# VH-VL binders against V-type ATP synthase subunit D (atpD): the designs that were tried, part 3

Target 1, 210 residues: V-type ATP synthase subunit D (atpD), of Coprothermobacter proteolyticus (b5y8b7)
Amino acid sequence: MASTVSPNRMTLLALKRRYTISKRGLKLLKDKLEAMVKAFRDLYTEFDRERRYIEELMEAFVELLNQYESETSPAVRDRIRSMQLFQVEYELSTRMVFNIKVPFLDVSLKRMDIPDLYLQTGPAFYKALSVYEELLPHLLKLASLRNALHMMSVEIEKTRRRSNALEYNVVPELERTIKWVQQYLDEMERSQTVRIMKVKSMLEKERGNA

## First folded at step 5 (VH-VL; framework fv_anetumab)

Design p28 (from b4 with heavy chain S31N)
Fold by ESMFold2-Fast, scan of step 5:
Structure p28 (fold): chain C 210 residues (1-210), chain A 126 residues (1-126), chain B 111 residues (1-111)
Amino acid sequence: as target 1 above (210 residues)
Amino acid sequence: QVELVQSGAEVKKPGESLKISCKGSGYSFTNYWIGWVRQAPGKGLEWMGIIYPGDSDTRYSPSFQGQVTISADKSISTAYLQWSSLKASDTAMYYCARHTYTIYKDSSATFYFDYWGQGTLVTVSS
Amino acid sequence: DIALTQPASVSGSPGQSITISCTGTSSDVGGYNYVSWYQQHPGKAPKLMIYEVSNRPSGVSNRFSGSKSGNTASLTISGLQAEDEADYYCSSYAGSDNYVVFGGGTKLTVL
């Protein structure tokens, strides 16, 4: 009653075509979703590896800072704190993660020319500078990977919702509509066949009475 | 940078087997489909099929289903195109290409190739 | 049908504009907005120039543009240059059992 479709052969063929396309589209969306989830896992593995490495570097850095503090007088520490030890350079780049453009921040540190402090502090100071040069770029890489994971999770959710809409709404609705149109056409054909048979029966009866 | 490097030219006799390769680098190999495209001498491009290296899901053109086998080894980022028995009509340039696809609201899909290998010339003669 | 229909050749002079057509049916070019164009120089692999009718990949000159009307897609090259001389192929999605169909190709000659 409430159907807005015209129940004819052309409509049935169009619906069947749409159904085939929708089923194929669903398969491709599921394949894409699976590939994206795999890419997310690979990216998460890289993120976790960077996180663990940063934790190791941070532990070493804190230990070296404690050694530096114990080996260096407060006056010398105040002097060092006022010095510019590094020049920071950064550049924004773009990486592809399963055909998604993700921004990455690349950072490099250049050690500034500093006075020779050999007699004023111990080797822990210079070791701490070396660890810091390595640590900061990795921290920013971790932030970029975290952002990439977030962007990927958003795209996975969109794809999952699109896949669910096709699987649980669009495809079942097409199946129901196809079935309704097919039943209507079948009923029409049966009704026409019954009419033809009745007319034929009447004509045969009339000829038999001749 | 994304790069696809194919194996060198091959000269074979009818009935011989052949396996050619396509190695991907500069991207996540398992996150993209790899397609194979044939170009007969002096002719146009013909799509043969695609493979998703992550799970080896393979789809063939109707014209090439059963004629060739497409496979991939994700551990070495390499896709393969293989014939069990070559014919003279298999003489062609074979390209591998990285395959990008998009699915739309109407569930239709488009396939296009964003990066191509340099090609492998296969000559089959008696 | 087998392939999309392209003119065998087109020609133009430097600085001019040319258009290459790609004609299919309502089941491919006419039915979807999934037309791509590839440029192939002699002895080289094809290069993607246009995807999804009118989109340009990064690095492709804005002199290249794509459009579609009914069952015919078109590639237009403005400000024609010598290096544009190549073979051009169109491609379309063609339904459930043929994801990619190519046109026969068009040889562009820059006079």
Scores: ipSAE 0.000, ipTM 0.402, lowest interface PAE 15.9, mean pLDDT 82

Design p29 (from b4 with heavy chain I50E)
Fold by ESMFold2-Fast, scan of step 5:
Parts: C-alpha cells; sequence; structure tokens
Structure p29 (fold): chain C 210 residues (1-210), chain A 126 residues (1-126), chain B 111 residues (1-111)
C-alpha cells in the first residue's frame, strides 16, 4: 500500500479493474476446486467398490489355497511351482482427468496348456486358478485407481494453494489499497467543493456590498 | 458512513413488470457485492442473488434463477432487481445488502452482509 | 434448496442466558466457518450480530457469542435484556451452487 501507489483517478480505476479480475479468478478457482473434490469422491467410491470386491476374492483364494495344500503332496506342489500357469499381457494407457494425465495399467491372463493334474491336485487347484485369473486384473485396476487418487489430491492441493494466495494475500491487499485511494480522492473532492463554495459566498457578498 | 437506500413501496397487479433500486453511498460501490434478500409476509429471509457492480457479474439462487434479473449501474452506484411478469406470490419485503469479505487472524475468509437497505415492500394483488 | 434448521421460538427472562441452534449439513455449516447471525426487530431491516461463527462486529454487545460443533452452529445471548426480543436468523455459505442459505428464523421472547 505504502509509497508505491499514487492516489489519483487513473490508479483507482486500474486497481478496481485488477480487483474485479482477481475476484473473478478466485471464484473460478473455488468452483474448479469444488468440481475436483466431487470428482475425487466419485473416484474414491469406485476405488472402495473395487477394494471390497478384491477382499471377497482374496478370502476365497486363500481358502482354496489351504484346501489345495491339504490335498497335495510336497512333490506335486514343487512341480506346480516350477510350471508357468499363465501367459500375462500388459496394456498401459493414459486417461485425462481434469487435465491430469493418469496412467492406467490393464492386464489379461491366458491359461497355458497344462497336463490334466486333476487326479493329483483335486478341484481346489482349478478353482484357485479361476479366482486368480479374475483377481489379478482387479488388483492392477485398484493400483491404477489409487495412483489416480494420489495425482488428483496433488492437483487439488495446488489449486487450493493458489486459491488461498488470491483470497488471503492478493484480494485483501487490493481492497485495502482501493479504500485508501478512494478515501484520499473523496477528501480532495470535498476540499475542492468547500473552496468553491467559499469563493461563491465571497463573490455574492461583494455583489451585495456594491 | 456507509448507506444503502432503496426505492419506495410498490403496488402492482399480476402480469405487470417492475424494477426496484438500491443506491449505495459512503463506500466504493464497485468493490463490493450487492445481494437481494426476500422476506414474504410473516416468513423468514431468503437469498435471491447478488451482483458485483465492477463487472456486472451475477449469482442467483436456484429458486430465483430465471424469475428475476439483477443488474447495476455503477455510474450512479445503483443496483436493481427486476421482474418481467409479477405473480401474487411475489408479494414480499425486498432487502438489498452489501456482501463483504474479511480475513480474521489468518483464518478462512468470510462472506456476510454488513449493511442493509431499509427494504422495499412489493404488493401484488388483483 | 432447503433452509438451515432453527427452532421456531425460544424464551427467557431478563438476566438469563439462552441459546439458539442452527443445523445444516457438511456442505454448509459443517464444511465452512462462514456462519453469520442477524437480528431483526419488527418492521426493521436485519442487523449483523455475529460473523465467521464467533466474531462480533464493532458495536455489538459481548453478551452475544457464537460457536459451532459439527453441523450445528449456536448463538448464545447472556444477560437477556428487553431489547434482545427479536427474530434471529443464521446464514451460511453453501458452495458454488448456493452462495448464501438462511435458517428459518427463531423468535426470541423476553418474558
Amino acid sequence: as target 1 above (210 residues)
Amino acid sequence: QVELVQSGAEVKKPGESLKISCKGSGYSFTSYWIGWVRQAPGKGLEWMGEIYPGDSDTRYSPSFQGQVTISADKSISTAYLQWSSLKASDTAMYYCARHTYTIYKDSSATFYFDYWGQGTLVTVSS
Amino acid sequence: DIALTQPASVSGSPGQSITISCTGTSSDVGGYNYVSWYQQHPGKAPKLMIYEVSNRPSGVSNRFSGSKSGNTASLTISGLQAEDEADYYCSSYAGSDNYVVFGGGTKLTVL
């Protein structure tokens, strides 16, 4: 506010224009922030839904693995550990969320041609393979959603920080400066008006005396 | 001293247009929002909308969007509330109020009405 | 939308204390510290009594105080006086779709 501001009409108009632009910018940032928070909540709901589904699948998978271990000999389990049960294919894509580039990792699983081990492993082994085939893609989707949430939280914080700078620093300083300049100009105008009235009164007195 | 002076009471019939005014003085008119608040007879306060005279930016309550038009003429420090076609349900006291922003002890900025006009009574009857 | 919830009436005797509640949601009263309170005498315009939950403007008696817990804001008036008899309204910021939302109002009667 201090020594850098010249209290004149042109400065006042410039300050008012800057104030209007700053307030509009603040409103836009606050609206954007609200929209981002809503998008974050929607994304979190999707994340939580995937998490619950994965928890259900994981519980089933663990139970099936326990049954498998109880139904098989150490030699059979050793052989299975050395086998490639799946062919895995990864696909990386980028999606835009509020102008944020978010990586998403998808995976597809294909069972390899495996000799029929049913008589040695029992039904639990094949049920476990089916569960795992569904589980792994959902785990990677959950990781991608978690990463998206993290990136969104970073952008929300940056937007909030910018909004705070306008709201707590820029706008209040402009308000104080505008008030000071306006008060100065109002006082100058009042002083000029009083002087004009005095001159008018003096002239009327002179005319009355003549 | 800050003062908001509103236009006088109006008596209208349904279907007529109306424009009421709120003149600000004692402050920088273009630096503050002016809000309009409705109060039906015997009922509470209801926010209708507001305008920032510096650039004529407006905000409306969803309840009043499309029902009224808020405008301002910064050259005469006056804000307006306008109806194109009045209804009997528009009978109410209408207040204008200065909506201000403040910072307190580095806490969140706040939005509140610090000065109010005296009110304009609008009666719409057949 | 829906107004903030206030009791329709509250009463007290001179010298007593009374409290008026204002209940909203996490998207208005609970989400922000932008709660204000207004006093309205019959036939007059409202007057600002409290802003930012608990702050008083210059000229407002220290008998008036405000607070907030969760989604409920409260206005407390201590040492009740006859001139306190009026309608009291709370107000809150409610996001970009509803910049201002008022409570239904509470009529204070000083017995």
Scores: ipSAE 0.000, ipTM 0.413, lowest interface PAE 16.2, mean pLDDT 81

Design p3 (from b4 with heavy chain H99R)
Fold by ESMFold2-Fast, scan of step 5:
Structure p3 (fold): chain C 210 residues (1-210), chain A 126 residues (1-126), chain B 111 residues (1-111)
Amino acid sequence: as target 1 above (210 residues)
Amino acid sequence: QVELVQSGAEVKKPGESLKISCKGSGYSFTSYWIGWVRQAPGKGLEWMGIIYPGDSDTRYSPSFQGQVTISADKSISTAYLQWSSLKASDTAMYYCARRTYTIYKDSSATFYFDYWGQGTLVTVSS
Amino acid sequence: DIALTQPASVSGSPGQSITISCTGTSSDVGGYNYVSWYQQHPGKAPKLMIYEVSNRPSGVSNRFSGSKSGNTASLTISGLQAEDEADYYCSSYAGSDNYVVFGGGTKLTVL
C-alpha cells in the first residue's frame, strides 16, 4: 500500500531503484531454484537405484538365512547369536551436496575368524555372511542419501518461498506503489494550479475593493 | 538577484567536442530545475532536457537523448550541456532556464521557466 | 520534437486587441493547467509573460492575459503598443516524465 510512503520525487527514484534490484534478485533466485531442483532429481535417481539394489540383496539374504535355519539346530543358532561375527568401524564425514553440508556415515567390516563355524553351519551361513558384508555399507549409504534429499528439499522450499514472495508480493507491490506515487504527483500538480489561480483571483478582487 | 550566466560564444568544426555552462546565482541552486532550450537560426524554441541539481535527476527530449549530455556541479552552482562530436546541424543559440519544482503537502510542483540565461551561440562550420 | 500549434503570424494596429492561440492535446494543454507564454525580441532571450495559464509575473503589464478552453490556450494582448512586436511562444507540461513541449511560435506585427 502506498500509504506507508511519502509521495515525492526522491521517494519515486528510490522505489524505482528497489524495483530494479528486486527483479534482478528474482531472476537469480529462479536460476538457483532450477539448478537445485535438477540436482535433487539426480540425487533421487541415485537413491532409487540404491533402494532397488538393497531390496534384491535383502531377498537373497532372507533366503540364505532360511536355508541356514533349516540346516542347523536351535542350539547351534542360539550359540551363533551370542558371537561377534564382525569387527565394525564407523567413519562420520561431512560432504557437500550441491551447496548443502550433509553428514555421511560410512562403515568398514572385518569378518572375525571363528574356528569350527563351518562344521556347525554349512555353506548357506557363509553365503549369508558375504551378503551381509555387502548389504550393510549400502544400507548406510541409502540412509545418508535419504538424509541428503531431506536437507535439500528443505532448502528448495525455503528458496521457493523467497522466490514466490518476490514474484507475487514484493515486485507487484513496488509496481503499484510506483504507479500511485506517480499519479499522486500528477494530481498534486493540478491541485496546486487550481489553488494558485484561486489565490490570484482573491488578491485581484481585494485590490479592486480597497 | 536571481541570475543565470552562460558561457561565451563558441566556433567549432564538425567532429569536435564542446561543453557549455550555465551558472546560477541569487537562489538555492539545488532547489530548482535547470532546462536547456535550443533555437536554430530563424527557427522556434526546442526543449532539449532538464536536470534537478539536488539529485542529478536528468530528463531528455526524445529528439536529443543520446545526442547530448546534461550535467550539473552543485558545489559551483553550474549546469552543463555537452557534445561528444558536433555536427553542422548543431549550429544554434542555446539557452538555459530555471524551472520551478516545489511539492508541498497539499500542492503539486509548478513547472514554468521563470528566469533565462542570455544564451550561448554555437556555430559549427568548416 | 513535436510543437504545439500556433498561427505563424498575427497583426494589429496600436490600441487594438489581438489573440494568439496555442492548440495541443488532452495529454498536454488539455490535461494540465501548466501553460506558459514567452515573449522574444530579435536577438534576445525569451521572457516569461504568463505562467499557469493566466498568471502574470511581477513587472508584466496587465495588458497581457491568458486563458484556456479544452485543448486550446490563448494569449490576449490589449491596448497594443509598438514594443509588443515580437515572437510569442506557448509551452505546456506534457506528462509525468516532466516533458516540456513548445509551440511553433507566432510573429506579432504592430502596423
Scores: ipSAE 0.000, ipTM 0.389, lowest interface PAE 22.9, mean pLDDT 81

Design p30 (from b4 with heavy chain G35E)
Fold by ESMFold2-Fast, scan of step 5:
Structure p30 (fold): chain C 210 residues (1-210), chain A 126 residues (1-126), chain B 111 residues (1-111)
Amino acid sequence: as target 1 above (210 residues)
Amino acid sequence: QVELVQSGAEVKKPGESLKISCKGSGYSFTSYWIEWVRQAPGKGLEWMGIIYPGDSDTRYSPSFQGQVTISADKSISTAYLQWSSLKASDTAMYYCARHTYTIYKDSSATFYFDYWGQGTLVTVSS
Amino acid sequence: DIALTQPASVSGSPGQSITISCTGTSSDVGGYNYVSWYQQHPGKAPKLMIYEVSNRPSGVSNRFSGSKSGNTASLTISGLQAEDEADYYCSSYAGSDNYVVFGGGTKLTVL
């Protein structure tokens, strides 16, 4: 490393410039990494909250769906499966987070008015529809959050690897090379200064003796 | 004031030894490097080597390492270039030149020849 | 062995400007700001014209100027005069092994 560069003043200045740029880059990468880890933690907290809420809704939904099946004839259940019970609109939004393009998928549900169903099935059906209206948007939000967390974890690892390469390989190698070049130049300067001082001293003695 | 005076022209036969000189005057001889440069007839300049007369620190071009010996005698302010056995290919004009240097100045020149000797013509023929 | 590349010849008329190039590598001309230029009249020793890329010694006409871009240094002579007819050599620091390298030389003719 240290023996692969020409030990001169111009090389020393170039190495010092590269060192400053690399140190600045390392600081920026470490700051970015810290911010990404905090954003990841915040998203994970939101993901966990949504997951818990969905677990509660799913338990209620399954119980209500079982009651609905026991209260409703097969012909009526077939009719209901073919009906449009909701008007559904999907909205895809994206944002850039630390150079990551993160998609978020939302859904809007509007229940259709079908009065004939009120006479053909029991109260469990309507309770199940209410749970479904809450459940589906939260399921899509959970999927979007999970995907965002995955994408962020990949980018965090890439940033961590880049930061580690700068901190443990590039910057220390520049430090060692700079020290080697500086030591070489300092020794040359000492040698040259001694030569000049010796010459000056000898000339002064010659002038005094003449 | 500053001048470098070289020895006179030489005519030699292959296999003979030769020592040519370069005498500095008008400056502190031991405070400056002396460089030797060769110029074959009708050809360009070719760097041979350098010496610091104060301590005889000497460096050679790879092409001339082992081919010539550079030395200096600070008591008479004279640098020398010598051959133990001349070849016909050594026929050339030989210049000595003073190399200026500066400590602590980033922009100061350390690799230029400010004063040149008049040259010594060496002819080697069989 | 010539380490630096110069054109073999260049010509100009009195009053014109000419430029002589000196091309090396990143380990000599490109790596250092220690390029010098020497003028040699027939039968005479070389004379320093430019040092440290662009500096002129006292006594050298301001018609002579030097510059460098990447691995190529240039000597420019403006207001060309008959007495400028000579051979011009560039030189550079070439690292610890060689210390100094010269260009092949350029013959300037003033017509």
Scores: ipSAE 0.000, ipTM 0.383, lowest interface PAE 22.1, mean pLDDT 80

Design p31 (from b4 with heavy chain I50Y)
Fold by ESMFold2-Fast, scan of step 5:
Structure p31 (fold): chain C 210 residues (1-210), chain A 126 residues (1-126), chain B 111 residues (1-111)
Amino acid sequence: as target 1 above (210 residues)
Amino acid sequence: QVELVQSGAEVKKPGESLKISCKGSGYSFTSYWIGWVRQAPGKGLEWMGYIYPGDSDTRYSPSFQGQVTISADKSISTAYLQWSSLKASDTAMYYCARHTYTIYKDSSATFYFDYWGQGTLVTVSS
Amino acid sequence: DIALTQPASVSGSPGQSITISCTGTSSDVGGYNYVSWYQQHPGKAPKLMIYEVSNRPSGVSNRFSGSKSGNTASLTISGLQAEDEADYYCSSYAGSDNYVVFGGGTKLTVL
């Protein structure tokens, strides 16, 4: 057993102090872990909502693209592919979540005003452009949320590992060592004379505090 | 956090009685021995005795047995050192100190003074 | 009263190592591992530096170390500094008749 430590009363007091600090640290880590898991669930709910919305937009977009192809000639489609249809603006920002720096990329699209384009493409094309204006920003937001979830999952696992090490390794090792030192001191007291009756009352009081 | 606070300096005449105090705080007062150590002017440390406040068990150095009385009041966490009749040779600095545990012959039990009071200067002169 | 034997004075230069001896008998220093060392600056109370021969309390520099051979315990101070200049006292358990005995004290001078 813990024969690497000196079995004396000063060592016992130091171990009991270390035990109290470790137990306090474990509670703080568990509280932090619970808060992080809740934040992760909230973020995942936002991610799932964005994912479902994007799925709906994608279905509409595909249907509109098929309609557009049926309403236009190959020559018109070739001309459209060469045009700049949107003006794009980007904004990069960061969020801090439990000391994690998470990048978010926002994009906004503004349709270019192209004269006579409607006459050549039909209503399905303009509906498809409207869906694309909505789709692309949400797709980039989904990517940013996915990245945030990944970063949080890594930090949660790291915190869980630290909490488990304290709960299942460090704290039990301290408990075993304290018990060994206490048993050694108790046995030494039992083997001696009248002075031990004074020392025993001190040890019983210390045991009541731990 | 552990602290021992002693009473103030005393100036007395031979034959007078005196009682000085040592108040402990920041720990379980009844769980540790309190010792008294004397230091005559320009001389070394000399152990006088100690008391276990939990049951008032008191032990004296042979040099001080019968010359002083050591006592304690656990209700106010205070130990005392008392003279019934002072002599000029009692002029000294008196320290109280906490003793963590007593010693027995075949153990790894502690035996030392870990915290000391600031000292009480006692001057006995005519 | 019979005190443990220490040299009256010892001196060293800054950065050097010095050793203070404390000699008793087989009934105190030699018989038990209960030697402690105390540092006292002028006008101040003693401070525990070493307990149970070689153990150091929290807050005491690792430049201070203790050892024992037979009836003689030793306090070694490495890397001497000006603030180490003080009186040093050893103490030991001395049996059932006189539980605590102190050494005569050693004045350390840092040149």
Scores: ipSAE 0.000, ipTM 0.393, lowest interface PAE 24.2, mean pLDDT 80

Design p32 (from b4 with heavy chain D57Y)
Fold by ESMFold2-Fast, scan of step 5:
Structure p32 (fold): chain C 210 residues (1-210), chain A 126 residues (1-126), chain B 111 residues (1-111)
Amino acid sequence: as target 1 above (210 residues)
Amino acid sequence: QVELVQSGAEVKKPGESLKISCKGSGYSFTSYWIGWVRQAPGKGLEWMGIIYPGDSYTRYSPSFQGQVTISADKSISTAYLQWSSLKASDTAMYYCARHTYTIYKDSSATFYFDYWGQGTLVTVSS
Amino acid sequence: DIALTQPASVSGSPGQSITISCTGTSSDVGGYNYVSWYQQHPGKAPKLMIYEVSNRPSGVSNRFSGSKSGNTASLTISGLQAEDEADYYCSSYAGSDNYVVFGGGTKLTVL
């Protein structure tokens, strides 16, 4: 007999109620986990698409910079390096994703109006500036997405572990305890029935010899 | 030039299977989503689902989950929409369209269609 | 399903301006800046006219503009021309279960 729980009908009803609540909670956690995994896949697909686009832009950027270097002198490159080619604006925000605070960083680039820049640098450099204008915002979005994926993966793992604890530890333990209490009460019921039958037989014996 | 070319019109009976196609050209096929949109005769537009051809990941509208299958073959830059068993209510014009890519601060995905196929008319009658 | 609400029809004369409304909820139009508008001529595929509430694709006339206030997005067409006569559909992102939801459509009649 277990001494940690009192085997009576009130306890049995309480355990059955706990079991129903735990089963419902497990279903909700599993549904939440499924939804989170779907959201993670969608976000990962966006991340991977962004990564591939950045790879294409980066390849073009590097080729254009190589052309620029081969077509210009160190003196020209030193002069260009001293110029402010872009006006940069950053915006940091935080969003809630499944109750997780996720930081997002965006950037906006505005090319400065520099007289004779094209004449000084040539077409390769000018094309490189256009690629850079597209590349930098995408790089920062990729970083924000990677961070969001990481934070979501941590929350998914925590949710999975909670779900597993309910499914493999809590719910089975409640099932075993309920069965034990039910069996004990059933045995008590049978014992009382036997006792009543004995008393009845004694009573009939005293009333007459039949 | 970006172009989506769909397969020709189909006439089918209820219970028959069907697979229609959408071939992309003029862009990196594996870098954009392809969506399917249905338009019943004289009715409006209904989003059915979307696929990313690079890894064949799909998302379906709740109304069409389990009713159709969306797939893609990246080797020939073609997306597909298929039914295992057609119903008369499947009679409609079906459009494929390319999803334009945009990611915003709240991780929400925006799905708008920048290029559309010419449409495939599917008629299901007994 | 849960379609966005548009007027069934609107009309105007050449040179006038008209506005088409698209009303949703805080879970779609009101919750995001991801409203797009499509133009469809009879027998033709839809064409993107406006995306992300107010942006125009290259090749779309500046006579077309978009805006949003609360749960209602609007498409405004200025200097109406005969070729603007078409069906117009709005669309919005509505969450992870419904990436795209369409309005019921508005038939624009010119003249």
Scores: ipSAE 0.000, ipTM 0.398, lowest interface PAE 23.0, mean pLDDT 81

Design p33 (from b4 with heavy chain S56D D57S)
Fold by ESMFold2-Fast, scan of step 5:
Structure p33 (fold): chain C 210 residues (1-210), chain A 126 residues (1-126), chain B 111 residues (1-111)
Amino acid sequence: as target 1 above (210 residues)
Amino acid sequence: QVELVQSGAEVKKPGESLKISCKGSGYSFTSYWIGWVRQAPGKGLEWMGIIYPGDDSTRYSPSFQGQVTISADKSISTAYLQWSSLKASDTAMYYCARHTYTIYKDSSATFYFDYWGQGTLVTVSS
Amino acid sequence: DIALTQPASVSGSPGQSITISCTGTSSDVGGYNYVSWYQQHPGKAPKLMIYEVSNRPSGVSNRFSGSKSGNTASLTISGLQAEDEADYYCSSYAGSDNYVVFGGGTKLTVL
């Protein structure tokens, strides 16, 4: 049985209007879902590029750290670990990705002046510092992109659920209710027509026998 | 006429992979959804997911998302349910069933399982 | 899945009528007219008995009828026969998140 409704012409018109709006909404949600999936794909491509670049930087960084350790005495390594090698500044910003506010964390590094230290260690140390200066910003960007992908996946699923609700719940129920109301009204009109014809027939008979 | 025929019983050890099948006949295979329903020994029916072979669209129960994969091969009118790594808790009878749904017909949309396969018993024990 | 609430068992004598309830929420049974009922004999696959609350498939006896009031759907079997002894499951559309949900099942015993 259809939902409980008052079966009249005004209700039928309201249901048909709601049906049209719901179908338009379904199309818009499906279009939005497609656009979001494309945006997710583009964002994932950027994430994968950053991940690969970071892997290359990490490999280089580890090799340079190993060389540094072999070129530097334990006493000098202990001294270096106690020093502030960088001035670090963090900046949190918000980017809009397909109507989603996504936080992005950036970092700015400034190398401190350490020329006296150079004479007590090899070139691998300074090469490692250069790699680190590049690595850290990309690591934070990767983390921000990963978070953005997660937030987008949540919104994609939410949008897909809304689309499914319209497609499998709202639209079918409206179709069923409209059909029921239309059939009811059609039957009432047929019954009324028969009644009118009967009355007309009786009046014609009565007038003929005046 | 309409018939769903499932693959035979399976006995597996935990950690093994498994793929069971459900072959439809007597109807247009790509025009209906195929659902998978499990029934643990002595327990009730539990919906796992469905697939539309016409375009390979799938929907999974939250309980089974990521635990199983549902697929179909329309060239041989066969749907599949597969596990990459079985657990003892996967021991159950698995049914496939035809699910009817259409939203653009002049008649009301439908949402039910009309024909069921005979079931595939999967036993997972060490 | 979230299971719809059914009584664990129900019993009746031949010729009597019995009713099995299926209670959900406004997001499944109460929200939609997509309630179906399945009969399962021991060792057999389920068989569709009622779809879309009250419709009977071809070949199902008119002794079986379905209805719904609020969040509760009901299956009524009139003129009980021995062959009706089986497990009965209700099912409903449960929204986009859960899609399909089944009841816990009711064992019908014909005394």
Scores: ipSAE 0.000, ipTM 0.397, lowest interface PAE 21.7, mean pLDDT 82

Design p34 (from b4 with light chain S96D)
Fold by ESMFold2-Fast, scan of step 5:
Structure p34 (fold): chain C 210 residues (1-210), chain A 126 residues (1-126), chain B 111 residues (1-111)
Amino acid sequence: as target 1 above (210 residues)
Amino acid sequence: QVELVQSGAEVKKPGESLKISCKGSGYSFTSYWIGWVRQAPGKGLEWMGIIYPGDSDTRYSPSFQGQVTISADKSISTAYLQWSSLKASDTAMYYCARHTYTIYKDSSATFYFDYWGQGTLVTVSS
Amino acid sequence: DIALTQPASVSGSPGQSITISCTGTSSDVGGYNYVSWYQQHPGKAPKLMIYEVSNRPSGVSNRFSGSKSGNTASLTISGLQAEDEADYYCSSYAGDDNYVVFGGGTKLTVL
């Protein structure tokens, strides 16, 4: 890709101005990219902490769920599955991160008033409910963080491609065009000076002889 | 005083690699573009591409993009044209030439070749 | 392939003037004042004769002149001499990042 300019002084000055503007644009784009990468790393740290905590909770939950199933008759388990154990509330919010809209889903659980089933279900049931009440909100938060990281990674790659195109294609092309125009003007200046001096010499000689 | 000296004639078989050279002297090698022009037997001139040796920026004709590689080594004022795998259709005279480049406000761009190398004959036969 | 149109051959006698045409479109020859002409003797490299439609490089005879009208550029050789017998190629910017397109070439015969 090339910019099109005639080799004259005014055009050279215009090219130098475009070069300055492009260099400033590149710096701002690099600064934006650096800030986005930092934000991505911070978000990934949060994601990784949530992931590790969820892995711990999920291990406990599975063990408690298995214990509940082994201690509870099929009839009691069938009855429990037909009951509403929690009231679930969802809130979807949108955050702006470097001009991208990122959805975040929050959930809260409220345990319903249920009959005392301790003698039928054992203590594992109630422990499993407690773990589930903590686990589900964290799982949805992890999903929201994962989605945010994905959206940010896409935008970071687009910005990096734009930055690279400007740094390695556009700015160097402009530098080469400036160098060529400068070379042409330097050659013209040298040629003009030689011609002027020749004409001056001839005119002086003719006047002196007249 | 400006001179472009190209490498000697080559005879190759299809599928072989080849790299030919063009050495500039008598001017600032990094201040001018170097172009490559092909002339097949009995045919006219075809522009292949150009390189600016100062930063190795290379521009190819669409017909030759991906078919050849143009490069330059500014430490020895030499430009190169390279094939990874030759075809019989690559048989031609190859010229290098120095050019003056002008770009215009209307997004047009042009150049002309002020000095030419003597040419390198490449023959690819099976 | 994009190429500029030149007559295959042209002929003249010593001392005569001849003209070689180079026809393109409004997107190349007609759109820009950037036509160059090259002379090629058999077995030799091309030599620049005219650049930017009508400019002559140092060392080229003033018998060679270039012009352009519409989509057609012309190379005129006055006072034709035996050493002018050669192939002549025109070249132009052709838009769409085609920085150089050559004409098919014209063989000049001096009778």
Scores: ipSAE 0.000, ipTM 0.398, lowest interface PAE 17.1, mean pLDDT 80

